# Designs tried in a protein design chat: miniprotein binders against a2bj90. Part 24

Target 1, 235 residues: a2bj90
Amino acid sequence: MSRSARRKTSALNTVLRVVEVFASIQGEGPFTGTYSVFVRLAGCNLRCPFCDTRYAWSLEAGKPLGVEELVEEIARYEPSLVVITGGEPLLQRHPLNSLVEGLESLGLRVQLETNGILPAPARDEQLWRVYHVVSPKDVPVRVPGAKLHPSWVDYARATGRAWFKFLVANEQHVREVAEYVAKLGIPRSRVYIMPLTPEKLDMKELLELHSRIASLAVKWRLNFSPRLHLLVQLP

## First folded at step 5 (miniprotein)

Design cS2
Fold by ESMFold2-Fast, scan of step 5:
Structure cS2 (fold): chain B 235 residues (1-235), chain A 95 residues (1-95)
Amino acid sequence: as target 1 above (235 residues)
Amino acid sequence: SEVEELKKLAEEYLRKGDADTAVAILWAVALIALRKGDLELAIEYLEKAAEIAQRANLRLLEAEVYEYLALVYRLLGDKEKAEEYRRKAEEIREG
């Protein structure tokens, strides 16, 4: 018996709690415009006062999926990028490493979205090999105790596989971000500012906000992330 | 505000043998406590999460909870406890 071993998974008995899996276009960050499959992990909607009441609901709506089953479901979409999201995917770190191993074995590119409160991947984790978009919650959105773990800066410098994405509403927010990243030694090339969008904006207001934040990105010499899915009305 | 509802949900998942989800929920309680400035309550729930992870042999998750406990104890000014939990996480990751 000969095995190719090209596409190997090692984790039939690990389980992830998953809210949804769907295909769309990545609307944010360094991979904006990429045909992606999104995996929203349950149990991590922890960063909003609204989520105090919605967290339990989201977790109840989440279904347990085995890693191998989830890899097969993702692969059927033939995506250019797999985006793993949730409130905080790193809370399911053990089965997440197994998922990443399976996806990498198929040659799929993986991006995680994380709040950066938990430590960055260690070199022996499969998560070390994938892309991370870190959304700190200590500036300009200020949550008491929500401090970026310092290992994320070291990880970004060591691997070139992390970027830092900040929601901003005005120039004062951009100034706070600029001071924060300078203090932590985060290279500007790794920093994105993105419009903080209120729920009730019409399309004209949404475009005007994007234009203002993009102009601030140019002025402050930072990268700009749109919220493209909102502009083109995709999920 | 609604810590008791999340606690009951964590207990339900633990009864079903779903320790990963129980740990995630208790960590959520700790983050809510931190948002309110209650470091002591955050530590209490993180310690419960670590115990569950250890009993369920979820070693990488246990290490992550220990790293976060080290961070919170450092914020509280308890350097001895912070170093204790940092070492516990390092022991899991090194061997």
Scores: ipSAE 0.006, ipTM 0.163, lowest interface PAE 10.2, mean pLDDT 78

Design cS3
Fold by ESMFold2-Fast, scan of step 5:
Parts: sequence; structure tokens; C-alpha cells
Structure cS3 (fold): chain B 235 residues (1-235), chain A 95 residues (1-95)
Amino acid sequence: as target 1 above (235 residues)
Amino acid sequence: SEVEELKKLAEEYLRKGDAEDAVAILYWVAAIALLKGDLELAIEYLEKAAEIAQRANLRLLEAEVYEYLALVYRLLGDKEKAEEYRRKAEEIREG
């Protein structure tokens, strides 16, 4: 068992559990409209009621893929942006740092999507050097276990490489977000509000929801994130 | 350490009667241990998480913890334990 455990441990540090790799347009956040490759990592530390990627919650949903092999697969798409999402990508932090190193060595721009519960990158991590979109789940509707780690605010101020994206359904949600970011000292320039899209909206309803939340962003002086991929019917 | 901070947070939530948050935090402790290669520590904290989820009747979360235990035991080469936990998770999801 000892020797098997050592080999498994070494493999685990260089292997990611990957649900899917696909090309699309980044539909959300500060890089909306960018031709991107999405890498969905398996595993999540939350069970959000409004999660649209429940199929990625379990680590078993992902297939083991070596970092070098994954870098080569991503590179074949020739993307302007690599979006690493999941689940929660920081659950696979050690092999993720190796992936980022490989991608940056090819000159590829990397963005992580994270729930922000695990600490922000340290200066000696490769992850320190890439972009992060943090989606706190403790506001406006709290998910159990979803406290934002305070290091993310410090990381955002130190690097200029983090933004905070909040799902909102109405003006009361926007008010709660505004109060939350003010209390934490997050600059409004780093805050995005995004429509909380229930399942089974038709295109007219989806556009009307986007219009309403965008109007609230203007009123509250926050940035607006669409869900562009939903509007243009891309994955 | 990060693990020690999360352990204290899980104990705090458990004291407050917030079993769901406590289980979620112990799941993170196990995930961190697994990624650092400490499979035995990962198992220890996943077993604690499963016990709390079971007592609090958090059945879907209990199933998720069992699926993670199955993965960790498979990585250890313990096929019997991996199959045991995979079956436990399947029973919950099908019941």
C-alpha cells in the first residue's frame, strides 16, 4: 500500500479530474465576448440551489487527464482566453498551478472562475499571475458553507487581477450586494452583477431579465455582466 | 495552517447547530488533504463529514461524501472499500 500510495500521490499532483474541454465565447464577466476554451474541473465544495453545472459536483464526474496532455489539447483550439471553471477549481489547487504554468509558457491568457471560499493565491503560486472571477455565495442568497475568504479582497487590491460577480434577481439583491462590497472595501469597479436566470426562460424573457438587471447596474453604479452565451445559444 | 483554520470553523458551525455548513467545511479539509497527497487524512475527515451528514439527515450531501470516499479509497488501491462506499452513495441516490 505504501508504494502504491506514493505513486498515486505523485500522479494526483500532476493529474486533473476534468469533466469537459470545449471552445465557446466567454459570456460572463470582464472578458465577455472573448473566444475561449473552457476547462471544467470536477468537484465542488458547495451545493448551490441555483447551480447550472450540478453534473460537475462530484470528483468522479471528471476523467483523470495529465497536465501536459491537457495543455496540448487546449493549445489546439488556439484560444484568446483559457477559462478554468468547475465545480470549484481550487479543490485541485496543486495540479492546477502546474496547468497554469504550462499554459502561461505558451503565452495563453488564463482566467479562473471560483467561489472564493478557499484562500486567494499566494505570491509563490503560478495562480498569483492569472485572472480570477470570484463568485461569492454568501450574498445575496447565502449558501451554507459559502463564506468568502478575506484574502480575496487583499489579492484584488494588490494585483488588480480579481473581480467579484454576484447573481441577482431583483433590486433588493443589488442593495445587499452594494452593502456587502462596501463593508468589505471592494471597489465598485471590481463588482459585476449578473442576472440569476431560472431554467426554462424563453428568449424574450431572458432578454427582458438582462435589460432589468442592466438598468439596476446603472442605477447602483456597478458593472453589468450578461450571460451572453445564453442569449446567442452557445454552450 | 489552512487545514487547522477550517477545522476550527467546522467545530464552530457544529456547535451552532449548523450541520450543513460543518459538513461542507470538512469536505474542503478532505479536498485540501487529498491534493497535498495525504490520503489517510482525507479519509479521516470524509468519514467525520459522512457521520455528521447522516445524523443531520442530509442525504444528498451524505451521498456526495460517500462518492468522494470511494474515489480516495480507489486511489489507495483499496477496491473493496471503494466499492462499499460507491454502493452506499448509489443506494441513497436511488432511494
Scores: ipSAE 0.006, ipTM 0.262, lowest interface PAE 8.9, mean pLDDT 81

Design cS4
Fold by ESMFold2-Fast, scan of step 5:
Structure cS4 (fold): chain B 235 residues (1-235), chain A 95 residues (1-95)
Amino acid sequence: as target 1 above (235 residues)
Amino acid sequence: SEVEELKKLAEEYLRKGDAELAVWILTAVALIALRKGDLELAIEYLEKAAEIAQRANLREYEALVYRLLAIVYEQLGDKEKAEEYRRKAEEIREG
């Protein structure tokens, strides 16, 4: 291997393109209510019409940060949970594994948020040992190009460290989710439905939407994820 | 440019036998090209990614790349190519 190739390999394994790092409360999924540091990585392999973070779609949106520097920055917040999100974090898989190794070495709990198009972690990856919230975009929202990689279902069954979170607006969407997860063999205990929130809802409308989707979760025997940060007006 | 650096990186990983990472990087380059409206460049990189995925028997990556090719050809107005790639992705799901 040439010096240049070895240098590039080292950079790929030790540098991430990061859009933002901030402390907040995890508002979604199985760890709702947890004091967290959010690490938003740049780049995405989808263009969802309902996306709230379009500014993160491009790799150019990210500032290059060394893994060690990023670990130190995260540690200063003393978080109960590190949420790695994006864009699509798995687009930066190799340096992401290095980041996870550094965070785990400090005893920090890590959650990855992914659209699930790229394969689930292999057993020899650091990512194998952390929590994953997978947000499929093939149902019910039917984003072009989206398809859940089947390895995520295998990973969830093998580890118990993956959950599947679906954006829903109405009962028809919930029915589609129920049929989808049954077809794939995903246990209902690993499934969350979450309100698909239009851009401009007042607080009363937001609460009413949460109430309706939560009621549907009870009716269909699925877990409910709020968007708590929206309800309490946090980033 | 970022695109040029990522292209070289994909070639390096392919030479090292890491076909999965090479496909992933080429797909990322194609998505950058798509965002900038460079449909021809996006097709070029997606076709390279598809070829690598086929040879390495990475069926799920191959299906993903075919779905992206269908989207790009649809934007170009090439309905025949778009339908061809949707069919190819579906055949992987059925096989």
Scores: ipSAE 0.000, ipTM 0.141, lowest interface PAE 15.7, mean pLDDT 79

Design cS5
Fold by ESMFold2-Fast, scan of step 5:
Structure cS5 (fold): chain B 235 residues (1-235), chain A 95 residues (1-95)
Amino acid sequence: as target 1 above (235 residues)
Amino acid sequence: SEVEELKKLAEEYLRKGDAEDAVAILWEVALIALRKGDLELAIEYLEKAAEIAQRANLRLLEAEVYEYLALVYRLLGDKEKAEEYRRKAEEIREG
């Protein structure tokens, strides 16, 4: 391999395509309510019908940012949690590992949001040591191409650092999720159901949906994730 | 190795008619190759992923692989190939 090719490969390992960086409250999952900095990476390997971030689908939607510059920008917010999301962040896996290393060196807690199609972290990756919220898209409303990689179940068992979050609209969806996680051997303690929010619900409708899904979580003995940012009108 | 296991997995998915998952796994193989400094091999796997997506008529996934190929070729200084793949992706997304 040439010296030029080595330098260009290094650039791919130290540059991320970033759509946006902003401070907010984590509205979803096991860290709901935490003051967080969100880092939205460009690119996605799915085209979900209920996707809230269609502007991030293309890798070209992201601006190139060096890992060191991004770490410094994130640190200035003094966050309790860094949420790395996308698109699908694992599409930029190698520079993402470098980002995680930089953030961990500052003592920052990192959470990755992923669709789980690409394999879970290996033990030699920096990503092995951070938290992962996996949002499978093969149930209850299947998105074509959206098969959860089986390594995520193994990773969850080995580390205790993965949770599985499912969008649900009704009890039939919850039943399908319960069957899915039982079949894969995912412990219920690692499972969150979250309201599937159609576009343009008013606040009363949004609260009623949250109440209904939360009640189903109690009935089915699963964890409940709100979409808190929608309820408090934060990004 | 992880790469060899993923290559076998992609072949299994493809053999079983699961082209979407085969593409996703080959893309992951390409990303692992890039991390190991084998950029030429990474491009080879991305091109294979694009071909499978095209043959399976997975148009949005094909466009996304082309967008990534365009980015990689641009970083290599191969402007002709970068523009070729950018244009291919644009045609799919607009058409």
Scores: ipSAE 0.000, ipTM 0.151, lowest interface PAE 15.3, mean pLDDT 81

Design cS6
Fold by ESMFold2-Fast, scan of step 5:
Structure cS6 (fold): chain B 235 residues (1-235), chain A 95 residues (1-95)
Amino acid sequence: as target 1 above (235 residues)
Amino acid sequence: SEVEELKKLAEEYLRKGDAEDAVEILWAVAAIALRKGDLELAIEYLEKAAEIAQRANLRELEALVYEYLALVYILLGDKEKAEEYRRKAEEIREG
């Protein structure tokens, strides 16, 4: 294919497969409590046992939406934060960069949630300039196929725009996370531990679990992420 | 190049009998190609990843690679090829 034809086909990468768009409060990570619009992209490269969003695993679960149409839909919510999640949003990397460009042109803050298996953004991507919460599935309980791409550690060091969030159930899990991040050279200031919540906990159990994991975060000098949306019963 | 380094790494994993890691590295190569707008290169490496996953009986990864191929073919404007890969992924998940 000629150079001109190849560039023209790349220009057609302006459609995303989207499962849902909704407003809520960010319940997790460094932006907990922020009024947000969530954009769930279809497709995932893992089948995690504790996945809450199994309905997004297939690319066919998503409806095709043009980037410009999606930007307009998001903008109507007037959010303080746009959370792009999935599945694994980096599976749709090229049109995702176009979406990020559109959102940033409106002054909107963007956060990507990713499993970190696919490479971190390069300096020439729009994704380089937005926030990333990476949820490695190598530790504490390894998911088959889940290997953190080493470029995420380099990206975090270079930009200060990535954090690493780990689901933990007990102190042994926290110890394994601490050893993992030390081995990779991830600063503790960039690490969040979050309660691994089994299905159908009552409110008392949920609060007790949050309290235990928060106490471990203090003990191990790591950041704590709640699952605030579960505590306040939001999506 | 980054692509050449990752290709070498995939060959090393495959030589060591680590097909799963080889597929994941080739997926990373395809993602880099897609990021650069080189859809043809992305397809080439995803087809190689699918072949390796199939031979190693990594059925879930094989289906995911087919879904990614279908997405890339949609972006290329080839709806017929996209449908072929969608069917291949569905056959694995249903079987």
Scores: ipSAE 0.005, ipTM 0.251, lowest interface PAE 11.1, mean pLDDT 81

Design cS7
Fold by ESMFold2-Fast, scan of step 5:
Structure cS7 (fold): chain B 235 residues (1-235), chain A 95 residues (1-95)
Amino acid sequence: as target 1 above (235 residues)
Amino acid sequence: SEVEELKKLAEEYLRKGDAEDAVDILYEVALIALRRGDLELAIEYLEKAAEIAQRANLRELEAYVYEFLALVYIMLGDKEKAEEYRRKAEEIREG
């Protein structure tokens, strides 16, 4: 059957384009400190000036891996958490749902990191049942073309499985985040502020920035996300 | 040359009646256009991909293409077109 053979070779429909798979500690968000396997998918729909993973922007940066093969590779690490990140993982939505199905069949906990421009999962998607950390890029450090899809707020309210993580450098940024989440009806309990770390900070500067942003989180009654991997020098 | 090679491959799959692979390749071309900052070119290839998916009754893939079209129109600043494609994708998801 020629059609069946051709469909098996489709990069976007039957396989994922993967930049890297590695074990580390989740350094950010609600699962900070968890032993995790990171799956970095290729391709991104934004070009953030502060992006640490510019090598993943191109879909060509990823090698095609079959969903079943990738599930087996992840399982060998015996992780407490599978973190699917990128680029933007939802650009590969079709095979991503299949990956999630395979990982859930093994009892693995899955977290997806997304910029939230593409729609949130529907109830009949495998992605509906996993955790999502959404990083809007429209505030406070605005990225051209970035806009949070409104379905993410509905998904968060319906499931309690989404959190919103914002990069902030100062109190004015925190104020803008607070106004943004209030306008959209996002509960403060689902909001994390995280230090916006310039490329060339030394350890003392990095710790001082973390301390300042954490203090602002307390003042504004928001959750704080460190960038723990930077503090402990893990990938 | 990469874009031209992929376009020829998509045309070949479409000619042979393999609509799913043709759509996948056109989606890849749109991602390359997006990477290069050519939003109008990305829209052109995605609209062709959506039409092929619709004619072949590949509803999940059609929704996927509409999601990408909505994203590109958001980047272009065209809120009306972005909402139009968002609704088309949601209609497929709902039923």
Scores: ipSAE 0.006, ipTM 0.187, lowest interface PAE 11.0, mean pLDDT 80

Design cS8
Fold by ESMFold2-Fast, scan of step 5:
Order: C-alpha cells, then sequence, then structure tokens
Structure cS8 (fold): chain B 235 residues (1-235), chain A 95 residues (1-95)
C-alpha cells in the first residue's frame, strides 16, 4: 500500500472533534508557568457541578479536524508544551494516539488532562510516552459515576509520567485526598491539591483562597497547584 | 487475556450483588475492546453494562455507559444510534 493510500485510509480514523485551539500559559499542575498551546477536545463522560467548560460536554460542540491539519496549526504557535484537554480527551482515544504521534515527530512535548475513568495507556500506545495529569472526580467532591481506573496508579509507578490533581475547598477535603492517595499507594510527590474556585470571586478573594489551600498543602505535605491563569487574567 | 479475566471478575461481582463494580468492570472491558478496534464487542459489553446499571437504578453509571455507546456508534457510522445514546446520557444528567 502506498503512503498516499495509507494516509487516506488512516484519515477515516484520525479526525478529532475540536472545540478550541489557543495559546496561553499552563496555569495548573507540574508544568505551571510553561508557554503552551491548549487543544480542547469535545465530549465528556461526566457532568461535574463545578465544570468551567460546559460548552465542551457534547461531541457536537467540536469541529471535525484532521490530525495532520491540527498538528500544523499547533506547530505554528511554536509551543514549549501542548496541553490536550476537553471534555474528556480519552473518549477520542484512537485519533488522539495519532495526534500524539504527529506532535512527537516534531519534538513537541505533550501533556494530557484526563478524569482517569478510562484506562491508562497501554505500552504499545503513543499516549504511553507523554505526560498525564489525572484529575480524579471520586474524591473529595464526589461526582456520581466518577471512579478512577486502577491502571493509572500502575502507569504512574511504571513510567513516572502521571500526576494526580485534586480540587479542594477546605481542610476536610485535603484529609479525604490524603486518605484516598494513601489507600491507593500514590506517592505524595505525585499529588497536587488545587483551589476549587467559585465563579464569583474577586481578585482579593481568589488570592486568599490560594493562600489558604497552599498553607494546607504545606501542612499535609502535598504539592500545591495554583490556577495561575485566573490570577494573571489569561484564558 | 486481560479481557477474559475482567469478564470473569464482572460476573463474580454481579453474582455477589455488587452491580456497581460489575458495571465499572464491563465498562473497562468495552474500553479495551474499543482500543483493539473491536467495535462490535465494545457495544455488546456496553449494552450489558447499561442493562445492569438500569436494573440496579445506578443512573449516573447508566449515563457514563450511554456516553461511550454514543461514541462507539459514531465510529461505526450509525449516526441515528449515536444520537439516541447521546440524548439518553444527557437526559439522565440534566434531569
Amino acid sequence: as target 1 above (235 residues)
Amino acid sequence: SEVEELKKLAEEYLRKGDAEEAVYILYWVAAIALEKGDLELAIEYLEKAAEIAQRANLRELEALVYALLALVYEELGDKEKAEEYRRKAEEIREG
């Protein structure tokens, strides 16, 4: 089979439903402060009450884009990091692996944001080789139907390429997170707590919330993730 | 295989009356089948998971299963079935 025929055949399974592509600074997690391009994929398997991106819940919210076209669009930004987020990106797992392959072929660093309900990557997937920030939704703010797949703990242990990020509002939430990660055997060095931010906070309230959650991270010996983009008023 | 071991595990949990765990395990079996490109097998296990979730009144898990069924049917080119399951998932979560 020719390369042309191969590419045409693979294109039938290499279309992603994309809500938006934009450049910003990664405001959260282990890569906070990195110049990044964000790729928001459509579709989500959860309906979190605190969701900031409800417009991305439906697969129909995304425009169909071919993997090759999307790789070229991302590359034009010359990013230090490509953040693939959603919805839930693993719902489009097949074409997502093709996207990751294309981005890695250009030497671009990739981070996936996932709720962790679907299994972690297998060793033969392109996704095995990239970074993952897993945001479990079964603790502390329990979202019905949101159970972390146990393979994510094994993946994190085997590769060192996964971190676990939890939204917390108070010390009780931090305690629940600490108990949860201890029970699952997740090292504290791979755990981030992040402020659960209500939509109607002014800058003073936002800073006070960040300070409170950061202090709890120190007290409980966990890593702290800001929501830096909110503090500096970026998307 | 991993799929065969998970199928047995799901049947064990269902026999023990743990419908919730059985549904999650069947959902994972379907996800593995989807990863291997076996769309028909994925549908079979998701339909079984949806039936168990519905009978056990696990509405949130039923919605989770329907969301993946919608995606699988879309990949098969069955737009009518994809829209049907997408609607079912949204109806449970919104109302």
Scores: ipSAE 0.013, ipTM 0.337, lowest interface PAE 7.9, mean pLDDT 81

Design dG1
Fold by ESMFold2-Fast, scan of step 5:
Structure dG1 (fold): chain B 235 residues (1-235), chain A 84 residues (1-84)
Amino acid sequence: as target 1 above (235 residues)
Amino acid sequence: GDPEELIKEAEEYIRLAQRLLKIVIEQAKKLGDPRLQELAERVVQLLAEAIKAFQEGDLDKVLALVWRATALILEAKRLLEKSE
């Protein structure tokens, strides 16, 4: 490998397209209630009809930011958890591994949110060592082009560092999720159902939806994820 | 979003996927790996579906299918690196 090729590879592994960085409380999934810094990466491989973050769909929505600069920005917040999200963060897999390496070197806990279409981390990736919340869009919401990569089930089994979070609107959706995870051999202890929130629900509607989905989680013996940030009016 | 910008974006992604597919097909022929051939065939199928969706004016479906094709191409590249 030439010196120029080594420099080019290093540059590709050190720049991320970042939409936003902000401190908040993790409102979803297994780390609900944790003081977190959210890093929203640009680009997405889906066009979900219910997407709240359509502004992050294009890579052009992100500003180029060096991994070292981003690590320093995140560290200033002194977070208990770094949540890497966006459209689909695995689209920027190579520089993302460098970011994770930098964050872990500081003792920071990292969680990735992914749609699970791209393959799970390999053992030699830095991403192998962090937490993943996988949000499949093939069931029950049936987004075109969405198919969970089977390697995520193997990764979850091998590491214990992946959970599967499903958007649900009603009991029929929960039944479909239960059938789906049983067929794939995903342990129910790693499955969360979360309310599919239509745009512009008032607080009464939002609470009633949360209550209904939580009751279904109990009935079907699945974990429940709120959307806590919506309930407490945080970003 | 602006429909004209979405059309331009969809066209650019289709062109990118076609260029990447050419590389994967050429390398699959050299290595004779059936997994690479299966990935190439699936990418061809997804691009055909994307072209049909584009003709039908379903730009959201085009973008989703093209991104899925790109994911499979990236998987093929990873297998090519491993085959050393």
Scores: ipSAE 0.000, ipTM 0.123, lowest interface PAE 20.3, mean pLDDT 79

Design dG10
Fold by ESMFold2-Fast, scan of step 5:
Structure dG10 (fold): chain B 235 residues (1-235), chain A 84 residues (1-84)
Amino acid sequence: as target 1 above (235 residues)
Amino acid sequence: GDPEELIIRALRTILEAYELLEEVLERAKKLGDPRLQELAERVDQLLAEAWKATAEGDLDKVEELVKRALELIREAKELLEKSE
């Protein structure tokens, strides 16, 4: 087939269920502070008690959008980073690879947020070439059905494109994370701890929690992720 | 059962099928066999349709589509076994 016919055929059979697309500042992880466009995909394979995005759990929460249409929408924001999140984005793996291909063709940098239950990308996937922030739910809160796929550790070592981000409330949680990453052989340099923020904290409480978790990161020689968007009141 | 629990089970079944597909694709990538690529594309299409059926609440359709996907994955594994 011609390139035009292949492109048309791909667009017709490649559809993503999208909950929302919006511009903001990445508030978490290794790219904190980056001007980003967030693409929230529908559907999740877990029901975490501390989930901030329960509205994305259902596949029905997303509108069907063609990959080409979505790429054009994202490009209009001229972002420094495209953050693909959800739900669990890897539930829509095939059309997600097509989306990543389109974004990379425009020179856009992509970060995927994933719970790590599904396997890490293979070398022949477009997803192999982008950044990944993996949020395991095995520890410290044990979420039913959660188990990090071991391929993520291999992927992180092979590519240097994956980090592991853990929600923590106290020092015991940090200890459990330290034991977990040591047991799996995850390099400390690729580990972030982030405050587990209860709903309805006032600004003083939020700052104090950030300070406590940051101090624990220093003590345990781990990286610290804020929730910057909460501190500056962005989505 | 609870409709939400049935949907979660359907999603987990689809995830298991995708994991099996990824295992097949990883083993097949060194062979470059077009038959395996065709099977993988067919499986992906069936799982995408199963996902849509899950969103529509048609769990009987999800079960049917996943069973067909798993059968194609089994065929792909047999082809891999014979060619490796």
Scores: ipSAE 0.000, ipTM 0.133, lowest interface PAE 16.5, mean pLDDT 79

Design dG11
Fold by ESMFold2-Fast, scan of step 5:
Structure dG11 (fold): chain B 235 residues (1-235), chain A 84 residues (1-84)
Amino acid sequence: as target 1 above (235 residues)
Amino acid sequence: GDPEELIKRAEETIREAQELLKEVIERAKKLGDPRLQELAELVAELLEYAALAFRLGDLDLVEALVWRAAELIRDAKELLEKSE
């Protein structure tokens, strides 16, 4: 039946698999320190060995939530920023565009966190108009299958709404990042380096790692992203 | 027409990737390598997302997901050859 098919199609286009929704402080990237609501979508197209959110890897980790219900839940927090993360949120691209449309209708600022494997937004997508923090996993961490889609560099140049955030453990990693972004033509002003924390560190070790990577950011004239939530023990 | 040709190419690419995945899964089961099992599960998920994207008419997303699945299948084959 056409009516039944229409209802099912509408549900598929307006339902997201959601792992969790919670308020916290954005601990990473260009909006570090901002009061935010985090929306973690289920599913990921990578299996990074250093991943802190392995519980979100499977689509089955997420509960189905309607876009309208999710918008209402987010709005109740009155956030300065809505952070859509995952897994890889672009795996649910179609209903994600609907979510972004709903959030923008309320005047909410949206940031997407993505691994950049899937293509950047096209101009006719709602996602074109929001902020993107792209975390490539091909350099320097060399995760299998993690090639950055070239459209992200074009999107960043066209819109000024994308930044590239790289996990680094040492100066050799920073050098590889510098060579990578130079080769791709990514401006240093759009580049963040962030401490790679693959193991549980005590607070002293975590702070020392942050200090070391921050010093390298100054030396190489790149932006620094902390993992502030880890330092202040927030989700 | 061009749209019909693009749809047929996407469908055939998904089918080829699914056949390659079946071969990798069968070989991996005999070796018992957990890395190969993780890669097989990831590839299966990517192909499920590709099938969903295809039904929704997002051919660019289908191509991207299938291309990533093919890369992982090649990585898995290299691991299988090294383990034999």
Scores: ipSAE 0.000, ipTM 0.344, lowest interface PAE 11.4, mean pLDDT 81

Design dG12
Fold by ESMFold2-Fast, scan of step 5:
Structure dG12 (fold): chain B 235 residues (1-235), chain A 84 residues (1-84)
Amino acid sequence: as target 1 above (235 residues)
Amino acid sequence: GDPEELIKRAEETIREAQELLKEVIERAKKLGDPRLQELAEYVALLLRLAAIAFQEGDLDKVERLVKLALALIRWAKALLEDSE
């Protein structure tokens, strides 16, 4: 259904469509183990077959929330890290920059999780100053429509504030990731491999998968990301 | 640069993005994919904001909004190619 142009432009400027805000422990990537507040934004430009958060795919899944209101809500948790995730948070780029400005003004550390299809931050964006974990869906199993924007590699080299995180199930996947990052010139120190967890793994199977992928990370000289929240049964 | 030339380039870039969006919409109608409809609405929003920024003389904001719109259009085209 169509909304009025004025209403849509107002929402795009100062309002974020937010699915959920909750406190937990960051279970993935370079800040694993950190007490965090998660801000899940609505909308995604991909439909990954292994997606755990299909409920966030539509922009309509999110409730409109003002940037100032959201900053205050996040601040009440007194987090060590604010994790902005989704869907794809860069779909709401304009109000997201305003959110980051508000959070930065309070001295809060911010991490964005993105699929990297949309361009990396420019130097004049508030997003330039925060941490980014980029999860390309080009490899090892390509998701239709996925292609990493080349500006993310330049951003990572320029700032040291981006890492690249890949879902892997086996050694062939790790080999494909290693070839991909070498071709793009991404330093291995900026690369994480993480277990691709199918639904309905029991705890023993989940731990065995983590152990196998961690061993491959050592063998291939890449960083390992657990899915710690799955192991400790947190959201 | 020449201010007249910068203004003309901004107008042309917005027009080109609008033309590409129209192509994506026409192709998406044949597939009936709700993702593409949602994306088209969002890109249309970005281009309306770019037009407003253009009227306000904020050419930097126009460039930022149009770049985002074009990136989303490229993704939509890739999705269409994969689905057709």
Scores: ipSAE 0.000, ipTM 0.228, lowest interface PAE 16.4, mean pLDDT 79

